# Miniprotein binders against q8wwc4, part 32

Target 1, 195 residues: q8wwc4
Amino acid sequence: STEEKPQQHQKTKMIVLGFSNPINWVRTRIKAFLIWAYFDKEFSITEFSEGAKQAFAHVSKLLSQCKFDLLEELVAKEVLHALKEKVTSLPDNHKNALAANIDEIVFTSTGDISIYYDEKGRKFVNILMCFWYLTSANIPSETLRGASVFQVKLGNQNVETKQLLSASYEFQREFTQGVKPDWTIARIEHSKLLE
Short names: E, the ipSAE of ESMFold2; O, the ipSAE of OpenDDE; V2, 0.75 times the mean of E and O plus 0.25 times the DockQ between their complexes.

## First folded at step 22 (miniprotein)

Design x1 (at its last look DockQ between E and O 0.34; V2 from the best seeds 0.00; counts 0 for: pae E 4.3 > 1.5, pTM E .747 < .8, SAP 71.574 > 70)
Fold by OpenDDE base, look of step 22:
Structure x1 (fold): chain B 195 residues (1-195), chain A 104 residues (1-104)
Amino acid sequence: as target 1 above (195 residues)
Amino acid sequence: SPEKEEWSWKAFEKYKQGELDKALEIFKELVKKYPDHLEALALMGLLYLEKGDPRKAIEVLETAISMAPEYVFIYKLLGEMLQELGKHEEAEKYRQKAERLRNE
C-alpha cells in the first residue's frame, strides 16, 4: 500500500500589500483636492496614477534599451543626462531589470505630493509615485539583499521565478498661465539598480 | 476670492506643520465667514477624518451636500471616505449619486 504523500498545497502567499496607512490616504486626498481646487479642475488622482503607471512602464522599458533620445520629452534633461551615464554602465541583467511590464506591476502607490512656489512666482506640483514590479532578470541575490524571490504563475504560464523590485518616479508639472500643461519626470530611482 | 484661497493655504501650512487643530480652527473661521465655501468644507471633512472623528467628517460633508447638491466632487469625496471606513453600502449611495450627476 504505497502511502500517497499529501501534495503540500503551496499556499501562494498573496502578499496582500497592506492597505495604505489611513493617514497617508487622507494626506494624499487633501493634497489631491488642493490641486483640483486651486490648480486644475480636471485633475484626478486616479487618472493621474493610471497615466503614471503607463509612463513608468514605457520609460523604464526605454531606459532598459538605452533609448535615451526617445525620453527627451518625457524626462527632465538633467535627470536624463545622469541616467544615461548610470544606465550605460550597468550590466545587461541590471539593464533588463529596469524594464517593468505593465502586467508585472504588482503595486502602485502615491507617495508625497508637493506644491510649491518658486522665487519667480511659478507654481509647481510634484507627485512621487512608487511602483513595485516583478522582473524575470537574473540578478544575484547578493546584489538584491532583501528582494523577495517569488514563484509566480502568471495566468496559464509556467511557474517562473521572479524578483520583486521597486522604483520611484517623481512627476512634475508647472501651473503657470501660458505654460504647456505637460507632466515631466523630474526624478527616477530604481532601488538596488540605480544607486 | 483670493482671500479664500489664501486662508486655505494658511490652514494647509499649519496642517503640514502637524498643527491639525489650528488648521481646523482656520477653516472653521473661514466657513463662518463664507458658509458656502465648499472647498473649505471638504478639507475640514478630511481633517476631521485624520483627527479620528469620522462622524464629524461625514457631518461636515453632508452639510456641504445640503448647500450644493449639484456638486459631483462632494459626493465622490464622501463616497471614497465612507468606503475607506468600511461603510460600503453607504458609500455606494453617494457613488451612484455622483455618477448620475455626471451624466446630467
Scores: ipSAE 0.414, ipTM 0.795, lowest interface PAE 1.3, mean pLDDT 85
Fold by ESMFold2, look of step 22:
Structure x1 (fold): chain B 195 residues (1-195), chain A 104 residues (1-104)
Amino acid sequence: as target 1 above (195 residues)
Amino acid sequence: SPEKEEWSWKAFEKYKQGELDKALEIFKELVKKYPDHLEALALMGLLYLEKGDPRKAIEVLETAISMAPEYVFIYKLLGEMLQELGKHEEAEKYRQKAERLRNE
């Protein structure tokens, strides 16, 4: 749908400028309320977001290490298959930049929440999470056009240079009656590092 | 009520298919029969936001507050939407009400 694409385009632009989209915040909160009201009375978007942040740090580290066998239970098979070629072809410094330290994730936002049925009547929820994180990986500035570069001063010591990168992970869970309540990562995007 | 839940899901199906006006019509009929149906009012608010009409979304959520003045979630939504429209004093009043309800 063309309506979904303009929304995501505007959200990305505002995140780059450092402003959150408050209308999108309202949309996601209403959709989170609907998940609670109709699917799972124990669902909390704040608890989900914290878990998603931890999953991002864990999965991004495993990706940087090319440990794809350990990702099979966390990432959808078709997504992981597509990622193997892309990740293994990256230069080592770009692979290292994929990994996000949990303490260096400086901004997390909830993107689109999708609630839908598939053609078999199974009930699904998809939640897009966007993460901004600092990395000390040695990446040439000309490769990451428009990326922000930060210098961190540690007392009177040398200044440490870090770059701000972003990634988007889409989480999916089936809420069909009787199905185990597991979240699977159905989409992974690392801006400017993965094509 | 099973009837409330069934009709709410039928309207949500129209929303997923992009039929926003049909979804709104079903929710309007639900609210006529069940004036305190907070889920329907919240969904109508969402539908108006998807149509790009935040003013109508505010009207619907203000109706929800009238029917359920203890529902902290709706005060927070109204505060954010009024702030975006530049109505900062009204937004602050709703945010303060949400804070009071959470403390009590």
Scores: ipSAE 0.173, ipTM 0.619, lowest interface PAE 4.3, mean pLDDT 78
ESMFold2 (binder alone), look of step 22: mean pLDDT 79; pTM 0.696

Design x2 (at its last look DockQ between E and O 0.30; V2 from the best seeds 0.00; counts 0 for: pae E 2.9 > 1.5)
Fold by ESMFold2, look of step 22:
Structure x2 (fold): chain B 195 residues (1-195), chain A 104 residues (1-104)
Amino acid sequence: as target 1 above (195 residues)
Amino acid sequence: SPEKEEWSWKAFEKYKQGELDKALEIFKELVKKYPDHLEALAMMGLLYLEKGDPRKAIEVLETAISMAPEYVFIYKLLGEMLQELGKHEEAEKYRQKAERLRNE
């Protein structure tokens, strides 16, 4: 576990995904420091993670609404083209399950960080982010195949039953001299929804 | 300094080529000349982890906090590594130090 989330009622604590190799968390944090040291003195993994969480909520909502034209500057072209067919073919309840409300993201973790240059000599950093979020969308087969059912208090009234889903977004930025310093989403996975 | 930057670049290139021992030797020489070079110490820590030697990575990071004892980030790294090695009392000591420094 790498990020503190608001806890719900004591008897409804969340099941969270942890790394099987905690020393990989240390490697990731050292690589984040090296990004700061060698590429961007304004880089902060904490600020990046918060921005990535915001981006996940925004992009996942646009995907659920099939607003692909609004994703052209946020998601790599090849990724977006592959997503159009997959998302459009989903049933409506599965499309709705793609959208993660920012307040429903209960766990965020940083996966692998890659610092490399490609065969064209361009310099890149890739950061994999994993998100776990609650949804009210009903995905019948997933309830029986490992989806966790949680009791969530909505205000001081009724308890809702929600499902816990996960997604992985890989962010990429080119640090080559003269390139605009923007992050692009180079990989999107929504477990049980987009393979 | 120009020397510090040039040596760091040479070592980083060896790391990128997968020559971990050569990169480590360059960073060791760099730290001998610049003992408070936190970037080099962090790279050495990473190199020891890549070589599967977390105990030496801990030693290098402990050297880093002796040079920059206010640097909260390193205490958090040490806490996680010691916890993985089963040294839970030492791990908690570093995590508490990190939290105390955040409040200062």
Scores: ipSAE 0.323, ipTM 0.737, lowest interface PAE 2.9, mean pLDDT 78
Fold by OpenDDE base, look of step 22:
Structure x2 (fold): chain B 195 residues (1-195), chain A 104 residues (1-104)
Amino acid sequence: as target 1 above (195 residues)
Amino acid sequence: SPEKEEWSWKAFEKYKQGELDKALEIFKELVKKYPDHLEALAMMGLLYLEKGDPRKAIEVLETAISMAPEYVFIYKLLGEMLQELGKHEEAEKYRQKAERLRNE
C-alpha cells in the first residue's frame, strides 16, 4: 500500500502589501483635496493614479528600448538627457528590467504631493508615484540585494521566477493661466538599476 | 473669497508644521464665519480623521452633506473615509449617492 505523500498545497503567500499607513492616506487625501479645491475641479487622485500607472508602464518600456525621442513630450528635457546617458550604459539585462508591464505592476502608491509657488508666482503641483513591479529579467542577486525573488504564476502560465523591483516617478503640472494643462515626468528613479 | 483661501492655506501650513490642533481651530473659525464653506468642512473632516476621531470626522462631513447635498465630492470623500475605516456597508451608500449625482 504505497502511502500517497500529501501534496503540500503550496499556499501562494499573496504578499498582501499592507494597507498604506492611515496617516499617509489622510495626508494624500488632504493634498488631493487642496488640488481639487484650488487648482483643478476635475482632479481625481484615483484617476490620476491610474493614468500614472499607464504612463509608468509606457515610459519604462520606452526607456528599456532606448527610444528617447518618443519620450520628449512626456519627460522633462533635463531628466531625459540624464537618463539617456545612464540607460545607454546599462547592461541589456538591466535595460530589460526597466520595463514594467502593466500586468506585472503589483502595487502602486501615491508618495508625496507637493504644492509650491516659484519666484515668478507660477503654481506647481508635483505628485510622486511609487510602483512595485515584477521583472523576468535575470539580474544577479548581488546587484539586487534585498530584492525578493518570487515564484509567480500569472494566470494559466507556467510558474516563473520573478524579482520585485521598485520605481518612483514624479509627475509635475503647472497651474498657470494660459499654460497647457499637461502632466510631465520631472523625476525618474529605478531602485538598483538607475543609481 | 480671497479670505477663505488665505485662511485655508494658513491652516494647511499649520498642519504641515505638525500643529494639527491649530489647523483645526482655524478651520473652525472659518466655518463659524462661513457656515457654508464646504472646503473647510471637508478639511476638518480629514483632520479629525488624522487626529484619531473618526466619529467627529463623519459628523462634520455629514453636516457638509446636509448643507450641500448636490456636491458629489463630499459623498466621495465620506465614502472613501468609511471604506478605510472598514465600514463597507456605509461606504457603499455614499458611493451610490455619488454615482447617482454624477448621472444627473
Scores: ipSAE 0.436, ipTM 0.794, lowest interface PAE 1.3, mean pLDDT 84
ESMFold2 (binder alone), look of step 22: mean pLDDT 81; pTM 0.743

Design x3 (at its last look DockQ between E and O 0.33; V2 from the best seeds 0.00; counts 0 for: pae E 2.7 > 1.5, pTM E .788 < .8)
Fold by ESMFold2, look of step 22:
Structure x3 (fold): chain B 195 residues (1-195), chain A 101 residues (1-101)
Amino acid sequence: as target 1 above (195 residues)
Amino acid sequence: TEEWSWKAFEKYKQGELDKALEIFKELVKKYPDHLEALAMMGLLYLEKGDPRKAIEVLETAISMAPEYVFIYKLLGEMLQELGKHEEAEKYRQKAERLRNE
């Protein structure tokens, strides 16, 4: 009858190291500098990352609740249309696993940054963000290959099992002169839940 | 200089890395402290799989703009990956001192 503390931080560190390729980190930081230098002197990758974390928590919650009308201003129309059928078809426990509580997002990383122009010469930036979060949703262990299972006591009698999941959200903004600076979500992936 | 940067960036988007690099080399020859061009050359050398040349270009960048903390962080990370631990540590310590100053 002993109290074992979870090793959440050790397992989170191991997952982070798997995504923290040093050369890729250098590439993304140079690209972030180039966005600042060539597109927008107000751009900050650190400010963007914090906002993206907030957006992930908000959007993932709305997805879990199937509140697609509230997502129309945040998610690209084509992406939302494709997501409606996928999310609606999920079992309730899988839907609940989509939702990320802001306080349970244990790691956020910047993935690929794409700087490009469309055929009309409009300037775009896409930033892929990866989020790792804990969920208490009841998901079969085989579905979450490689995920860590944590047990957390709440009060005297409650034991809550937590699983670590990841999601990737791709954010897009047009930097063309005169366009309002708005980020929209152009792609949503939740590992093993929506892929 | 902005026109040259856009021409080179267009070649980069098209995957023409050598052509983009030539344009930036010409730009740096005329404007040796053009930080954006040096940064883009660093990125191009990484895309070509030559991290040693990327380091050389970034070292030129800090000699021209020694206050830019993020470049020291980049150099530290790249040197650590190459096994140059003492050199990497010197750059990381410089970055930390500049951040606190």
Scores: ipSAE 0.372, ipTM 0.766, lowest interface PAE 2.7, mean pLDDT 79
Fold by OpenDDE base, look of step 22:
Structure x3 (fold): chain B 195 residues (1-195), chain A 101 residues (1-101)
Amino acid sequence: as target 1 above (195 residues)
Amino acid sequence: TEEWSWKAFEKYKQGELDKALEIFKELVKKYPDHLEALAMMGLLYLEKGDPRKAIEVLETAISMAPEYVFIYKLLGEMLQELGKHEEAEKYRQKAERLRNE
């Protein structure tokens, strides 16, 4: 009678630390509602967040590849100029760490929504999006103080050591009659990489 | 109405939640069917830590304007965030039905 040892199914508790601070959720909803009510009746924060996630993955990949010309329509000119200098000077491992694969994005949160009028009476909406993503780039721990090293098995892949990185992208749209309803990236920050 | 909502929002940004809520209460008193004001009151009550009053206000809005999909969506999301998944699903289903009409 061979006692089959119970295979301890290691339930990989994906602790989705959804720190959904309920207060932040409410604040985001209030601001999103204001956009919907006064600027765009078709605005959905959920749809926007998904689009922003895709944009982040795309833009971050292009940045990692130094393909700045392909970013001219997506990123504000001033921001792109500053990024070109910073990114070009980065070591290759840091450049590679800028790239976020959509499947490696662990968490997306909406930060601050700002609505403002300029001196010309133009209306702008800025939405700060925060992303946490895993990188396989080998960045020395000394440079990444506080980066949590996680052993993550993504899908059918072998257990890889990945580091958790964060980035914030600010999306801007002008709500003026006759202006093309396009979102542009007005700010890019990659913590620990573009400091 | 837009000016009032903006003033309330400025008070809100300044951390004066009660003042913001008061402005919307006054607006709703003057315009009981003002759906945007009711929606904002609901959200502000939720932030104040009074989910019961938040739900009450939104249910009032629904009773006055049952055709408005956004109220059902908002209420569904709020209920979901509060862990009331079964109640949230009812409002999500209602919102979906109304969208398809």
Scores: ipSAE 0.102, ipTM 0.603, lowest interface PAE 2.5, mean pLDDT 79
ESMFold2 (binder alone), look of step 22: mean pLDDT 76; pTM 0.677

Design x4 (at its last look DockQ between E and O 0.30; V2 from the best seeds 0.00; counts 0 for: pae E 4.6 > 1.5, pTM E .733 < .8, SAP 70.373 > 70)
Fold by OpenDDE base, look of step 22:
Structure x4 (fold): chain B 195 residues (1-195), chain A 104 residues (1-104)
Amino acid sequence: as target 1 above (195 residues)
Amino acid sequence: SPEKEEWSWKAFRKYKQGELDKALEIFKELVKKYPDHLEALALMGLLYLEKGDPRKAIEVLETAISMAPEYVFIYKLLGEMLQELGKHEEAEKYRQKAERLRNE
């Protein structure tokens, strides 16, 4: 009587990252529409979000490597200066945890969109993007109070213990005639790492 | 026109203040004066969605599309809205329309 070992159904813990608040979705769409209508007819929040995700992955990797010179065109000078001091002082495991691989980004949300005019009549749009990503960096649980530890099996790979981290990147663009239409990162926050 | 933009911003300010109905009234007046004002129609659609009237939201956006079928953005917006409402089949129809317009 060959006792069939019960196949351990690996419960893929689907991290049901909760549905965005419908109100926030509508508000984001309204603001995105305002950008399209009055600032840039080529603007797409979906395309922007994808680009922002790529930028986040790239910038976070460069930060983890302390390659600040390569960030000068992407990140506001004042922010980059502050980051250089903060990141350089981090332990190596924390530096490594800054890096988000694009495939390890589990959720992206559009935060607040701000449209403002300065005293000189320049028009600016700021878009806050929030990212949740898995890191394999070994960060003590005490430092990551409230970070959920997940055992993730990615495909045929061994079960790895990963921690869920979050980061917020604010993208800024000036909409003034004759100004280069480039988005720059005006704010970087990595919860629990850059506090 | 500067007037259309000013009115839209006025309505948007009311919306930001939590005065959704007042915002809608301003847009209704704006659309009455300028029936082809696509931006106002699109914003009205979104505001009706927030008000909990998805039927009116769809109606207003479909009106906008009928007036300016070349605007891919409105198709995308309506498609996304329908997707969020669980109307996947209808959403797909608008996505397909948007894709066709991009290729023209």
Scores: ipSAE 0.292, ipTM 0.718, lowest interface PAE 1.8, mean pLDDT 84
Fold by ESMFold2, look of step 22:
Structure x4 (fold): chain B 195 residues (1-195), chain A 104 residues (1-104)
Amino acid sequence: as target 1 above (195 residues)
Amino acid sequence: SPEKEEWSWKAFRKYKQGELDKALEIFKELVKKYPDHLEALALMGLLYLEKGDPRKAIEVLETAISMAPEYVFIYKLLGEMLQELGKHEEAEKYRQKAERLRNE
């Protein structure tokens, strides 16, 4: 068990591929086109996705460190308030599992895109981003049912066990004329760690 | 295109209210007046997908490429839709066309 197991590696790749639904991909692409067409001619879903990946790595690290004051500029206040209580009550190993290093985010997927206006005529876009990342946090496998376990070779003698976790971050931006163009995180879900 | 934008927003509001058929009627009239309005054609494609009619969505997107054959995005959409319907040879033709146009 000191070597990478090909069967487990292939099983994880198949699970990730099975999550990519082509018809949902088409719907997402049309909605991304509509953002470009009606809201912002500089919008690029590719550029957004890279920025969202960086934001996920940054925010998830701050969450794991309980640095909630630094999140007030990035996360909606009601979301952050609820997260404070949940994260603070986690065991340290579960807190560490929240953090995603950018180099260990193995798959990023664009989920639902919502384009809408409210009763006051304010225009909003919500983009759900889903991330799959590896963690070295020492979490018992019985605690995280459904999580895939990977073995990564460290030298000839050692193997590093990593677990594959997922998180979903929903980004929101107001496109109303005169509003500062920035994205705020309006929802945060972490696999079996936060619900 | 202020008229195009106003009509597009009117139809988009109907779509968000769940009035898909009314939104489609607005886009059909808009495309009659502006046959190369790619945004309207793409929205009609989305509306047909939301109604569960991917075949009509494909028909509308094929109309769009007949009007603007250089628009790579639409060929990619057609490729994915046709693949989902099991029309793999047609899907591959559109994907290859998209790759050729992107490299030009």
Scores: ipSAE 0.127, ipTM 0.588, lowest interface PAE 4.6, mean pLDDT 77
ESMFold2 (binder alone), look of step 22: mean pLDDT 79; pTM 0.711

Design x5 (at its last look DockQ between E and O 0.35; V2 from the best seeds 0.00; counts 0 for: pae E 3.6 > 1.5)
Fold by ESMFold2, look of step 22:
Structure x5 (fold): chain B 195 residues (1-195), chain A 104 residues (1-104)
Amino acid sequence: as target 1 above (195 residues)
Amino acid sequence: SPEKEEWSWKAFEKYKQGELDKALEIFKELVKKYPDHLEALVMMGLLYLEKGDPRKAIEVLETAISMAPEYVFIYKLLGEMLQELGKHEEAEKYRQKAERLRNE
């Protein structure tokens, strides 16, 4: 009872501290409704969010392994080019910290949604997704100042120290008539690892 | 209705440009002409939130559910907004309504 109660309070407080702005939540849900209403009756923010979570796990793993060729269909060319330079310059422990296992993503939130035209009348939607995940990568605490450290029981006997990291992936889709309905990652940020 | 769609898009562009009052005026005129225009009512709710007036946002969203009482997400929006204003009993009423509709 007592040992489980403090852990549940920590996770609840972390979620509240991170993404518990009800007015921002309402604004985001209304914008998701507008995508459905004005652009695509098949759009669902719930389905998008689950797919984005899976994409984050997949892309972050490929980034950590420097497998940039496998990312060319998923990440915008200019973004991938810049990431290639930054990621290859990272120490191995920082590269390992980029990877997020799907089961260790403890919190996912929808950030800002941007709906806009360009000068040629092409219709775009950008959806910022924020992910919080645990990593076992050994990152010096002075490098990740302020990062939360968690102890996770592995099996019956093991305790592993894990750090809580965050990443933001911006997804973009062109909704112009006749364009394939594909989402491309237009921006990738891993806080404290890729600046 | 091409006119309704055209003006809705024009108002939405004003919103994107940060011209909240201009966007709101266009949507108000749309709702006067088309009182059941759900998208305009929901967009007016967003505009009032962006202007820092959640009470007016609640009023227009309540109009929206009067016109389209099957839209579960609007009840969820109202629940969250009323909770933020400290009106917990009203918030719970809308959340319970949303749950009942979900089970249908």
Scores: ipSAE 0.270, ipTM 0.697, lowest interface PAE 3.6, mean pLDDT 79
Fold by OpenDDE base, look of step 22:
Structure x5 (fold): chain B 195 residues (1-195), chain A 104 residues (1-104)
Amino acid sequence: as target 1 above (195 residues)
Amino acid sequence: SPEKEEWSWKAFEKYKQGELDKALEIFKELVKKYPDHLEALVMMGLLYLEKGDPRKAIEVLETAISMAPEYVFIYKLLGEMLQELGKHEEAEKYRQKAERLRNE
């Protein structure tokens, strides 16, 4: 009578990324309202966040491919110059890890919203977006201290080992009459990769 | 009016400094002087929420809706706020109202 060893149901630890601090939610809503009220009546933080997610996926992919020329209209010149040097020097596995597939983005949060005037009286809005995404790139665990290795089964696919990474992108727009109403990326940070 | 904007920003600066009660007081005075000041009402609602008074927040935002029923934004904001507070049924009512207004 062969005792069938109970199949240990691997409890998929759903990392319930905790709800943003209610205070941060309120602060974000206050600032988003201020943008709507005084700068752009068509502004929606929800729509912005979705657009930012798409931009992040696109830009991160282009960075991973070293396609810097294609980023000139999307990323601030100074930032792009610094990134070109940093990204070019990265190992291939680190370059690959920069790329976030939109389907592999686990969490998106709105960070700080800044509204400021410069010395010339120009009005700017900066919105920091934070992304958590899964990478299949093989990065040594020593380099990614604290990166949780997850075995993720996405749909009907085979169980793949993925690492959780984070990135922060700051989007900037100038609200001056006659200035093109475009959002540009004013800051890019990829934790553990671009440090 | 330039006055409304100036005082709104003053209140917001007090808020940034952690002076929540002072910010609320400024907006209360603005609403007293300008009862139809939608931005001040919405800000008061949000600040009451941060202060931990969701009842007053809802009351103020409902007042804002009554004054400006055409503004879909307020319905969305109230719906989201109620959702965050776990008031799913009430949130759904405002989402439905917002959707109806978009289709008009």
Scores: ipSAE 0.305, ipTM 0.751, lowest interface PAE 1.4, mean pLDDT 83
ESMFold2 (binder alone), look of step 22: mean pLDDT 82; pTM 0.757

